# VHH binders against Outer membrane protein assembly factor BamC (bamC): the designs that were tried, part 6

Target 1, 338 residues: Outer membrane protein assembly factor BamC (bamC), of Kangiella koreensis (c7rcp6)
Amino acid sequence: CSWFSAKDGTEDIDDRYMKSQQDLELQVPPNVKQIEVQDRYRVPEGVIITNRNAKGKALSLDPPQLLLVGGDGVREDSEQSHPTVWVRHQDTPFMNYVSRFMMQKNIPVISSTEKQISSDWISDEDEDIFSQYIGSYNLDGQRHKVTLEIIGQNANEVAVQARNTQSQRLVDDKWVTMNTSKTVASQFLNAFLGFYDTERTKEARERILEEGTINVSLGTNSQGQIALIAERDLIAIWEHLPSVLEDLNLSVSDRDQSAGIYYFNVKEPETGFWAWLWGNDETNAKVDMEPGDYQIHLAATTYGVSMTFKDEEGNLLDSNLVTKIYPEFAASFKSRGK

## First folded at step 24 (VHH)

Design bb2 (from z1 with Y113H)
Fold by OpenDDE, fold request of step 25:
Structure bb2 (fold): chain B 338 residues (1-338), chain A 124 residues (1-124)
Amino acid sequence: as target 1 above (338 residues)
Amino acid sequence: QVQLVESGGGLVQAGGSLRLSCAASGFTFRDYIMAWFRRAPGKEREFVAAISWSGRTTFYTDSVKGRFTISRDHAKNTVSLQMNSLRPEDTAVYYCAADSYGYYFDTPSRYDHWGQGTRVTVSA
């Protein structure tokens, strides 16, 4: 989620990040089979990496200053002193997506204009979801303010720049000012771009779907819990759900028709979180879910069938997670309604 | 049953203040983005303000920035809109809305639940 892949080559390659991950590997005693560590944050093939620091420097506690960009429609502006990308964008005001990003990640906003959005303090404790997506982004004992600004625009592209405007660290239970970092800005920008790409892709997918198919909406079940609502009868949804799960590269592990429950597995991604998030690999899940076992509980409602998602233990999935996977399920159902 | 019930509307003079409240029931309040919309006479419904699940993130339409404040109380399942420095152009029926999706909080079509509205009239 912290980078894009591109086919136009590599500007610069910094291996320090990857090497640092290797150094964190647990040493297993000789008598124990060493478990292969899955590189969840593997840089996809074709990713353009820009390192603002010279190669060959001594290892630092500071994360490398990298901006990872790529894919169709995103390019780095290396002429700028701050992390900046040009994004192909049309039809909708770009800053709406920034606002949506801030809202989705529960990032407090100090100011919002047509050209700029400034965050309030972002910390690890307050931004769990955000921190998860940005990987090695270290906010432990720190808090930062970031600004996203449109600094240019042409007929088809918008130039977006990220700035870390203020930073503090916690010392003896007091916040003390520290230097700002381009790394923080870059990582924040990458997080946003991940969100942006995902959202735009989902929108595009929805637009190409034929009318007259099974419509799915995000709503609540009879207990007031978040659920997907499919506008068909229970039998129809029960029959279509295996195909939907298959379409999303999810594996049905079991089902209980009497209880209205499907059990499915999210496979481990072959190429890390990139394939997991975007479904670039035909073998990887096409939904933004962690590998593991899950449940879907079906129930008839006034408006169709509610699909309530649960984990292996039967606990409700987080509402944010259900919100994230909703477009993929909806798109799949629509494609199957023929 | 899902319910959103607005209150606090009324007649106020220009420059005055009102506090709107919306009581939510019948759904998991904490899992929804809450928002206020308004419809002025002869105009379409427009976005006014939204607040995230945790209450940490807020957005406002430009015309109300610095004057209106949206807040929520999870213990009471309420969302409020403090309106200061009211203007005649703020005259409208104000609606409370709940959004489970969250990506398009500024678009009415994405909201799952709506209140019946409360009328605010600002006299010159």
Scores: ipSAE 0.522, ipTM 0.839, lowest interface PAE 0.9, mean pLDDT 80
Fold by ESMFold2, last read:
Structure bb2 (fold): chain B 338 residues (1-338), chain A 124 residues (1-124)
Amino acid sequence: as target 1 above (338 residues)
Amino acid sequence: QVQLVESGGGLVQAGGSLRLSCAASGFTFRDYIMAWFRRAPGKEREFVAAISWSGRTTFYTDSVKGRFTISRDHAKNTVSLQMNSLRPEDTAVYYCAADSYGYYFDTPSRYDHWGQGTRVTVSA
C-alpha cells in the first residue's frame, strides 16, 4: 500500500491508562480546548484494530491468542470494501456514542438513524479541532462527506463501517468533484475509535469511583517489596485513601499526586483513666504503629495498584509491620461501599 | 448571575407554529452547546433538540424530526426552537439548557445551566 507502513498502535493503548492525566481532567472543569490533550498527542499511529481472521482459526491452531487482550475488543474486518472494525460493546445503544462523537467534535450532520450517521462537508476551514486529526490526507483545499454505519452485530460486538461518500477539491474558487478515498474513511473511523475508547475509559473510571467495595490483599510491588495490592485503578485508590486514613484515625499531612505519595501522621495515643473518661482514646490510631510520620507510595501496575509503606525518612517498613496493619486497611477499603 | 431566559411560549392550535427563544447571559455563549428539553404533565424531562458550539451539528428526538428546527445566534446570544406542525402531544414546559462539555447532549443531568421554562399548549 505505502512505502512506509503505519506503526503498531497497541503500545500507545497502554499509555492511555495513565492515572495522572485522568486525575487532571477530573479536577478541572472540562472544556473543548483541553480535553484529551495528553491522549491526543499519544494517539496510536495507524488503525486501532485487531486481526479479524483470528476467529476463523478455532478449529486448527492457537497462534493468535495474544490478539484477544490487545486493543481491548477492537478488530478489523478486512473482508469489507470499506474500512470496517468490530468493536466490543454491550451496554448503551452504540449509535449514541457516534452521535455524541459528532456533537463533541462539532461535525456537521445531514442525516441520522439508528444504524447510520452521515456528515455534511468537512473541510480544513472548519472551526472544530477535529480537522487537524485527519492525518496525511488533511483537509487543505478539500472537503469530504463521511458516513459511519452499523453493518453487523452479535451478542457483544458491533461492526462499524466508515465510508467517504463524497469528496471535492477547491480549484480556482470552485469545488470540483474528486474520487472518494478509503484513507479519508479510515482516518475518520480511527478518530471515532480513539474518541470512543477515551470516553469508554472515562465511563469505566466513573463507575469505579462510584463503586464502594475495594478488595485489598498483601503482595509485592514491581520491585518485589511488600505492599498492599488492589485490583482497581490508581484514581480510585487515590480518591478513597483519605477516607481510609480518616477511618483509621490517621491524619493526612501532605500529598503529592504527581509522585503518587500520601503522607500521614500517627499521633501519640491518649491512654489512662482520663482518656477513657472523656472518650479521647476512641480517636487513637486504629492500627498498631509507632507514633510518627509515614508515607504511602502508590504505583500503577499492569493489573492494579500497589501501596508501599515507608517511614518518615522514606525507608521501607518491615514486612511484619505491614502485615500487622494490613487487616485494618483492608477492612476500611472494603467498607467504602457503605 | 448566569441566566437562560425562555420566551415565545403560549397557546396554539394543532398544525400551527411557534418559535421559542432563549436569551443567554453571564457566560461565554459560544463555548457552550445549547439544547431544548421538555416536560409534559406528569412526565420526566425529555430531550428535544441540541445544537453544537458553531451551530453546524444538530440532533433531534425522533418525534420532532422534520418539524422542529434549532438554531443559534452568536451576535444576540440566543438559541431558538422553531416548532412547526405542532401536535397536542407537543404540549409541555420547554426548557433551555447549556453545557460546556457538550458530549452528553441528550442527558439532562449532564447540563451546566437551565432556564425556568416556557409553557407551550397545543389544543386539538
Scores: ipSAE 0.402, ipTM 0.801, lowest interface PAE 2.5, mean pLDDT 74
Fold by OpenDDE, last read:
Structure bb2 (fold): chain B 338 residues (1-338), chain A 124 residues (1-124)
Amino acid sequence: as target 1 above (338 residues)
Amino acid sequence: QVQLVESGGGLVQAGGSLRLSCAASGFTFRDYIMAWFRRAPGKEREFVAAISWSGRTTFYTDSVKGRFTISRDHAKNTVSLQMNSLRPEDTAVYYCAADSYGYYFDTPSRYDHWGQGTRVTVSA
């Protein structure tokens, strides 16, 4: 930067940098439909307790019905006598999501209308079903009936209210009536809202997947075992898995569709275990696995299809190993999801 | 090979009953929500009934509530539809479907597998 000081003391501030022509904003080619990621309802990890309690209403000694109001698109209606939330909803009838929730969680339903769904008894046997959504939900020795109802609507939102209609506790092997609880209703509503958010997210992802990509994440199967979770239906994953295995230079040795099991072989590396990282050898396995025979068990889950990895004897692979191979599988699924 | 085979269709008089059955093979039956759909002449395929994995949860379209009952048998890998008090408007080809995802059980496009269908005709 040759600072030429003109003789007359005027610093010619080479405004050239300021005149740097704003490079043409990378015009997204017209045909790239801005995936309005509208519904990234990322459940913010943070329980945004919008305590918008109006200044001065007496803190009901009732433990704050902590409705886990997911940040964007859900707001609590604190004026209601029962746990109530307003939820943004534009497309599918809202009650379809409630139905789907009930179906997904295997909750028995007594009645279902366009505005209301009532459960049958939810018992302690169902605790595991809700444990993922409601950490403190305890149904031990109890059973409850819950109703979800649309109690209001506007142009973009529906008001959904949860009610605990009946409760019983087990005493000496007999069910005895107990008082209903707003807490139970709130917990149930929270569970539903969690599901709703998940489903909306999945819908958004599926729209993306229609473009040919399959997202894979590290998670757990229905038994709590470490697994890869593919965000597609079982058939789609079943059909794509051979291509993925091939892409990773793994050999399918057998398959049992009825059981949802793929058998594959990791070949002995020709030029060493890490040859696939540094070498052009397209023949070596592109995963950091020991040579041998393995299994992948496919099963439907709440989040898609779980892929559980096992050794030749049918034992679960080490969690660290599954974590290690995750990136390669994920990348392969993403590239071939066409 | 994945197969869904419907049976039990036929001609029945209004007010009569019919039991449809669907035999599933080639996939893990327990991992699927099962459903019945129907297509009437000149109409689109519509949801009739669905049953969850365990069989604990069932849903029906409004027009068949109280008349139709869906059930499943895991031992036999079958799903059934008991149809009572049949009406002429129930005339359709009935299809068995399997859904591995389970979120959109009322939406045909989300089902993974379909049967060939069985015809039900209800005469006035």
Scores: ipSAE 0.450, ipTM 0.805, lowest interface PAE 1.1, mean pLDDT 79
Fold by ESMFold2, look of step 24:
Structure bb2 (fold): chain B 338 residues (1-338), chain A 124 residues (1-124)
Amino acid sequence: as target 1 above (338 residues)
Amino acid sequence: QVQLVESGGGLVQAGGSLRLSCAASGFTFRDYIMAWFRRAPGKEREFVAAISWSGRTTFYTDSVKGRFTISRDHAKNTVSLQMNSLRPEDTAVYYCAADSYGYYFDTPSRYDHWGQGTRVTVSA
């Protein structure tokens, strides 16, 4: 994440007009309207959103900083008074990732508990900290304290909240209290989320490489329904599944990581003499399925992951069909895609 | 030649204090986080304390919070562990470690460099 790359001026009074809040342009996946996610806003990864308000000439209104939520496995909780996101994360000590972020980024810490970590002053006194964490709102001569806290959790999600708890500006070599800012809190939360997502992805790829191959068997999920079974972490299977679908000439049409669902499409086959002659049939689906839209439901189990296949209406596929397509999926998982 | 050399271990009565020191050479000290780990007889190495490259960020395992203090001295290329209010369960070989990435500060397998250790024995 590069949201700290945009910076503006100094503490000096500036005669520029107050900037209008930037309207958010969303990139919507093709199937998002079929998912009941009406309360979420999504921002594509890597979008830099910067705002600055004038000081000293008019009432300074601090516009909210939009959260970098990435889409998959992260959702905003707009009902909270402070910037808050729900992050898909199983029963792993989530606060370990927060403390590792604080250490790696050399962020001073004044308190740390199982649910909360609070920084000491973060100021623009040293190039090795502040160019990375405070975007356009990090004016020379400011310092802030921030807190990251787990405010809720369930079996596979953790709610992480950021608060800017104290802010000061430097006036004549003395620190003077200033209003706290939800924008500073959002910037800090975004920095953590970007780093967390990067490290989570690296961990998943390391696990896949350490396993060498992914062996999949035919079995049942926890509800006794026919499923493909892998003795691997849910995150590893989730990360590998797009390459498996691509290897089988199937296309991912949508995905919902919080629900553990991949949506994919089986295209109409290109057949006939002319398709054969020009090689167009080499892109046909490598599984014997009727053209259409399908779902794969991933669920963690005590001993691995189950993958349950459903049609576009959410009904279980016939066990004969699952048995018929299983060998191609198993072969692709064993090759680990490309 | 990268080296981490611990010193300051010994025998001490419960409630006493010791100061461990670790002298670093053969690498750019300021670019590494530093940590102390310990291994009690019959156990695996466990995290004790870590300090960021600038010294501004520290973390401690719960059992030593408030009793142990990690610090570093860039002029001498040393990291120290001040151990106060020692208990018999603090008896272990203490290891100094250094890591350039600095993320997995609590995970022994992720560290680049290790010392040979110094023995601390806390008698009842």
Scores: ipSAE 0.570, ipTM 0.862, lowest interface PAE 1.7, mean pLDDT 76

Design bb2 (from z1 with Y113H)
Fold by OpenDDE, look of step 24:
Structure bb2 (fold): chain B 338 residues (1-338), chain A 124 residues (1-124)
Amino acid sequence: as target 1 above (338 residues)
Amino acid sequence: QVQLVESGGGLVQAGGSLRLSCAASGFTFRDYIMAWFRRAPGKEREFVAAISWSGRTTFYTDSVKGRFTISRDHAKNTVSLQMNSLRPEDTAVYYCAADSYGYYFDTPSRYDHWGQGTRVTVSA
């Protein structure tokens, strides 16, 4: 929201860029509001530690593997000796986000590669920003070096690992080496993940606002099941889907971002013989579906995002029904752009 | 009025050094990430270096790592680019830019303010 406000009164980013290429001096209009630093990149609340396959596994709160997961397809890799998460990521180089994080938090960097970034000493003397945003860090009298590294990659995910590589404590005005801590690494990783989630969300929102129209087609998911295919990235669709559902007078009942699942309810139509003809269009579902609970499973595909529809029990909806509701969804996705 | 004024460009032989400077005015300098971009003849504008608000964090494009150093002076509202071991491929117009958000410091699209640029020519 704050980023949106910051764009008020500004020229289009692309236009500004193009003007700059023409060796023009660009200025921001005086009425442009800047986002306050304190409002930037907040760690999501209510984040839990989860594994994709964690059917009923108790949340482990034991250090040092306490990580922020579930915000954007993030899952812990508990098999690693160091704090590690798999992050759903497909579009831009992942390490760019790490770089942005370091920059944003004024963390000094010793080295930066395509797969690894290493900090210099991080201590409490580092600006108020570090303490504010990496709140769990008790760096009083200590300083630490940390590394974030890509240790794995598949088609849709990146494994990122955090390491505390060096630690020192201040003793009698001298820095003395101390043992490194996985806790420090975890805390750092958490801070990054919070930033990452926020950043990705913002980017998705921006894309939605700028690109406007989302084209949806009838197709199949990766399993060959009938699905709607939206020509956008997963985060964009995830962020946009609630609005679409609302537009169709469908109620979001729950969501599992890690799994890419939306749960929604089709309301009972207003009672009356003529309800289906003259019912309040504002209250009735705009799709021809039976009242009840349903699921939308989102998955990235080569052509965009597949939306697979399921019933309350998790069974695939009939192909005819999906075909039937396709026009309404497609229209909604198109209309809510700009 | 917001102004970014670059200086220090010129002709230099390969292996030589230049120091670019950008003087900022008309905005709160401390609230901006500062960066240098360059545009070579026939090429698109590309990221060169960026420096965080405090000056503690710096990033560089790979081709200039170890050769270029970005710095800033809050007292003078200036950002500088020390360029050592210059190569012919470094020939470009160099632009100073300011970003209040810091979201995309490695891309030009997010920067709020731009200078007019200063030409650097490195002869073989």
Scores: ipSAE 0.585, ipTM 0.859, lowest interface PAE 0.8, mean pLDDT 78
Fold by OpenDDE, last read:
Structure bb2 (fold): chain B 338 residues (1-338), chain A 124 residues (1-124)
Amino acid sequence: as target 1 above (338 residues)
Amino acid sequence: QVQLVESGGGLVQAGGSLRLSCAASGFTFRDYIMAWFRRAPGKEREFVAAISWSGRTTFYTDSVKGRFTISRDHAKNTVSLQMNSLRPEDTAVYYCAADSYGYYFDTPSRYDHWGQGTRVTVSA
């Protein structure tokens, strides 16, 4: 996961703020295969770093303003005055996910539009909400209102901004207005992003299970380079690719979701004299590739997801080789269709 | 056995009010999001309102906002829909639904359990 901090943040903050919490475990819908979803987004705990002894540095009692952007297709918009991210999104109205988030987490909503959802007061009485969304701030006797708003949109992305619109603290049994906090907004946004990622992943998996077959064609990526084109969304392909590689007796060695890269190894064929006798065809790569390490770069395209193959050094594989391995990959993607 | 039983439907004049009720049994009521859907003649079933587990969060379709109120009673295992300022276009069979997962609560396909429905007719 990648993090960004406020530009005005102090560099000498301890790493306590890096502590994050996982979202609640999602229930698996009936008639759906159990889906194990890893939390890709975490909510950093807001730690009040009171550096008592820093003579000369303004005691910032405010926890670091960090926003988690580690999810695939999420990027920070640092030019905004409030916590803002661009999220890759094309399928359904984005605010539906915000609505589901609010519903699932029992967050009171005061207004809901196509572009904005505003909470009512979220108080410390909602322990689960505060712990998850705002972090371990001194929230005793506080309540906050938060909004999530679409502030921009392009063909493939939605800009979502979080704002803490109102805050109050309880003083002598009376609610008193306090300053709003970008930290509160950031934490809330992080919580949502965690939910969003989990939800999208789950949806992708469900589609794979329901729709089954992924059609793969030989085509070109956005740079005009030869690639395999899968007619699914990026998350679906990302989730499915390990199984395909395994099916082809290719070993996944690493992955970088932020970059959309899978690393895999082609095993050396067992050349022993008895390899023909005992050599389980199961151990050899089912694709005609030289032993070594390779890369698959995934990218969303207008027609699906491009899979660009590269060698260990990051050089594009020869077009003839890609053409040669295409049928095996295509067959594997197809066969996994339930 | 899971059961959702709707009641409170009937004939009402435009501008009038009705209160629908749905009695739930056979499942842990608190673990479900409850919702109301409706199906008008010749139309598809559409989302009307939903209420979260605790009742703290509610959502409404735009056409009923400000007029309808969804609520739930955990002690009685009931969900209700107060319908005010009824309009002829509100004429439909209203269905109670339960969802334990909270996914796509505005889509019928996501709900696990349905009632038989209660008819609401709003005359001009």
Scores: ipSAE 0.300, ipTM 0.687, lowest interface PAE 1.8, mean pLDDT 78
Fold by ESMFold2, fold request of step 25:
Structure bb2 (fold): chain B 338 residues (1-338), chain A 124 residues (1-124)
Amino acid sequence: as target 1 above (338 residues)
Amino acid sequence: QVQLVESGGGLVQAGGSLRLSCAASGFTFRDYIMAWFRRAPGKEREFVAAISWSGRTTFYTDSVKGRFTISRDHAKNTVSLQMNSLRPEDTAVYYCAADSYGYYFDTPSRYDHWGQGTRVTVSA
């Protein structure tokens, strides 16, 4: 067992926990800024949602836009009356992650089932930094009750809905009822999603460190199309793929975790005496592919992950080409377990 | 030196009550979540209850909800488990545990510190 529990208290592990706390706070803008962005728009939408792209960096607007959802592997369900997202998920019951978030953030819980967790009052007390993050920036203090519920699921996704069920504000030292808010629900959902993304990334890294090799075979996806097959979970393959592409001198140009797609580029080869003399041919692609832009579509399968290769337009690559490039990809994946 | 010392175990008739206590020393108690786990004969440790740093967030395994209550006392550096309406299937060695990260409250391998356990036997 090369990895240990985060509870061993080593300095490296402690630094990772401190960084994850800070990273979470950086992923979700303060409530005050989100309120200002909403005043300029009819519907509260984040820049990432508008682009519907896995760019990996939020756009900066003045004032900052409301962020509902950040990160790869999450998509909004805008047909619901309350803030709802579909989250890519495997293995552990999803509500365990909600319960862990509530515990880690010291959020009081009044009810918990396998599909729903409801908070007690979240307020602006010192012990709960989220109370300062949730609510209107125009009021000194508010308190809210929120519910996270699984309202749907399929093989690879869970639909998580947030509802603000009760809200009050402090007026002349008395708590008075105020209207509930989709903004409060969105802020709570974003806080959970940011923390969830951070913890899932840590879990994927721990699995990568624990599992020794990644064996990739040639096979077919669930639609019968030629694909590379790995008997590892989707997050592990997702985490390894940038390093595999880099090892093959291929550039990641974009990615969309909610769709399970990596976009990469094969550059024009540098050849001839002058390229040899200057050493420029050492960075040429290590696979025999035409220069251009390509896609890799990852999908969970019953026994692992399929990786389907497509051209820029989304058409399947010829099976002979996939068979030809397979050995280099397989070798690079296998070297990740050294 | 870090220590977690459980007490309050024993033999009790079904339907009875016990209160387990865990005294903590050698670490900053208020910076840790606290939990109780149990191990029945021939089985692996399972989660029973956990309580957050401030005490305001608690979770229980389904089989003990409504019967068990976890609490903590910062002045005495203790965590307690009030066990009511005990059943024969609650028979186990009960362990106190502490964790400074506080996320994986339901996962035994994630805890920083463990007690030696206290035995609870519930007769039919």
Scores: ipSAE 0.628, ipTM 0.890, lowest interface PAE 1.4, mean pLDDT 76
Fold by ESMFold2, last read:
Structure bb2 (fold): chain B 338 residues (1-338), chain A 124 residues (1-124)
Amino acid sequence: as target 1 above (338 residues)
Amino acid sequence: QVQLVESGGGLVQAGGSLRLSCAASGFTFRDYIMAWFRRAPGKEREFVAAISWSGRTTFYTDSVKGRFTISRDHAKNTVSLQMNSLRPEDTAVYYCAADSYGYYFDTPSRYDHWGQGTRVTVSA
């Protein structure tokens, strides 16, 4: 395959599929041992995560003193003297996620333990890490040291606290000590929480997609209508369907996650010797369908998922047509899409 | 043609020091985090040390903290591992690795590029 990277922003997908195999295993340090924590329970909104793949989680950007607690699995601990949240804990040691955040964001570290990581000076060069929560005002002529610490844990949560431990202001080309700030600590905690949520969502999606081959058969939906049947979670089929459609040279034109509907287009075929010579016919639909717009309706069943095909008006496709296109869809699903 | 070439391995007595070097080519060095991993006889590859793109952020596995120092030189496109107070349990093949995403610095399967390794043997 000679398809080089498109300039469109799809880094999440490329990042996941091209860079690594998922190899996250249970690793619990003695001081944080909890056997009941599972990564699948860190997935916001359970098994329905498709809107985050399209738009991402909508996070609050309200005033800096507010903690980012709008996502699932994060709750504030207002009884603490410093910004503190309880985060759903997974089997991977929680501080690994803090360390990874510090590395990925190029945040200087002066000390690191199993319960605490402390930064060196964060200044103007770290502006991008705070940009989602405030402008660069708190870094303009200022620098800060911050600490993230696990201060408590229970069966499925850890309490992570942020402290602004040192702050300085630039006065006449000299750094002069200034009061530390709960606002700076909250901003840092929010930056971590936002990044953490994004990465955990990616990890959860990877695990769902890695749960085996998808075998598809002909059958009927709960209404007795001809459908493609898969013995997999609805979210697994939902997440794979764009890749399946792309593999078959069918264009996703829209999707409605709440209704469980994908809309796709079958384009007019390019034919003839010159189309063959220039390779234009290799982008023709790989299924024998009339050009036009179609729908796929996904519904959960007792034993899996049904995929019901409909035309643009929402009328069921003829059973002969569904039977005719089934082999190409089944083959693409079996390869786990493209 | 991406290459990571380790050098500086060898035999050293316990308590001694050794400096490993890794020369990088075929990619934009400054856009990658760099790391050292090691494989001891009969064991899986384990994380040793990692360093961020600018060199500002470093992490070490607990067993080498305080004894090993990772550094990088953007002008020479090299990453180095200074190993002091060496012990027999540091005996391993040491591998240089590079990753452009820079998040899973402690996870071997997440790295984009690997060197072929250099052997370090620490005698009692």
Scores: ipSAE 0.651, ipTM 0.898, lowest interface PAE 1.2, mean pLDDT 76

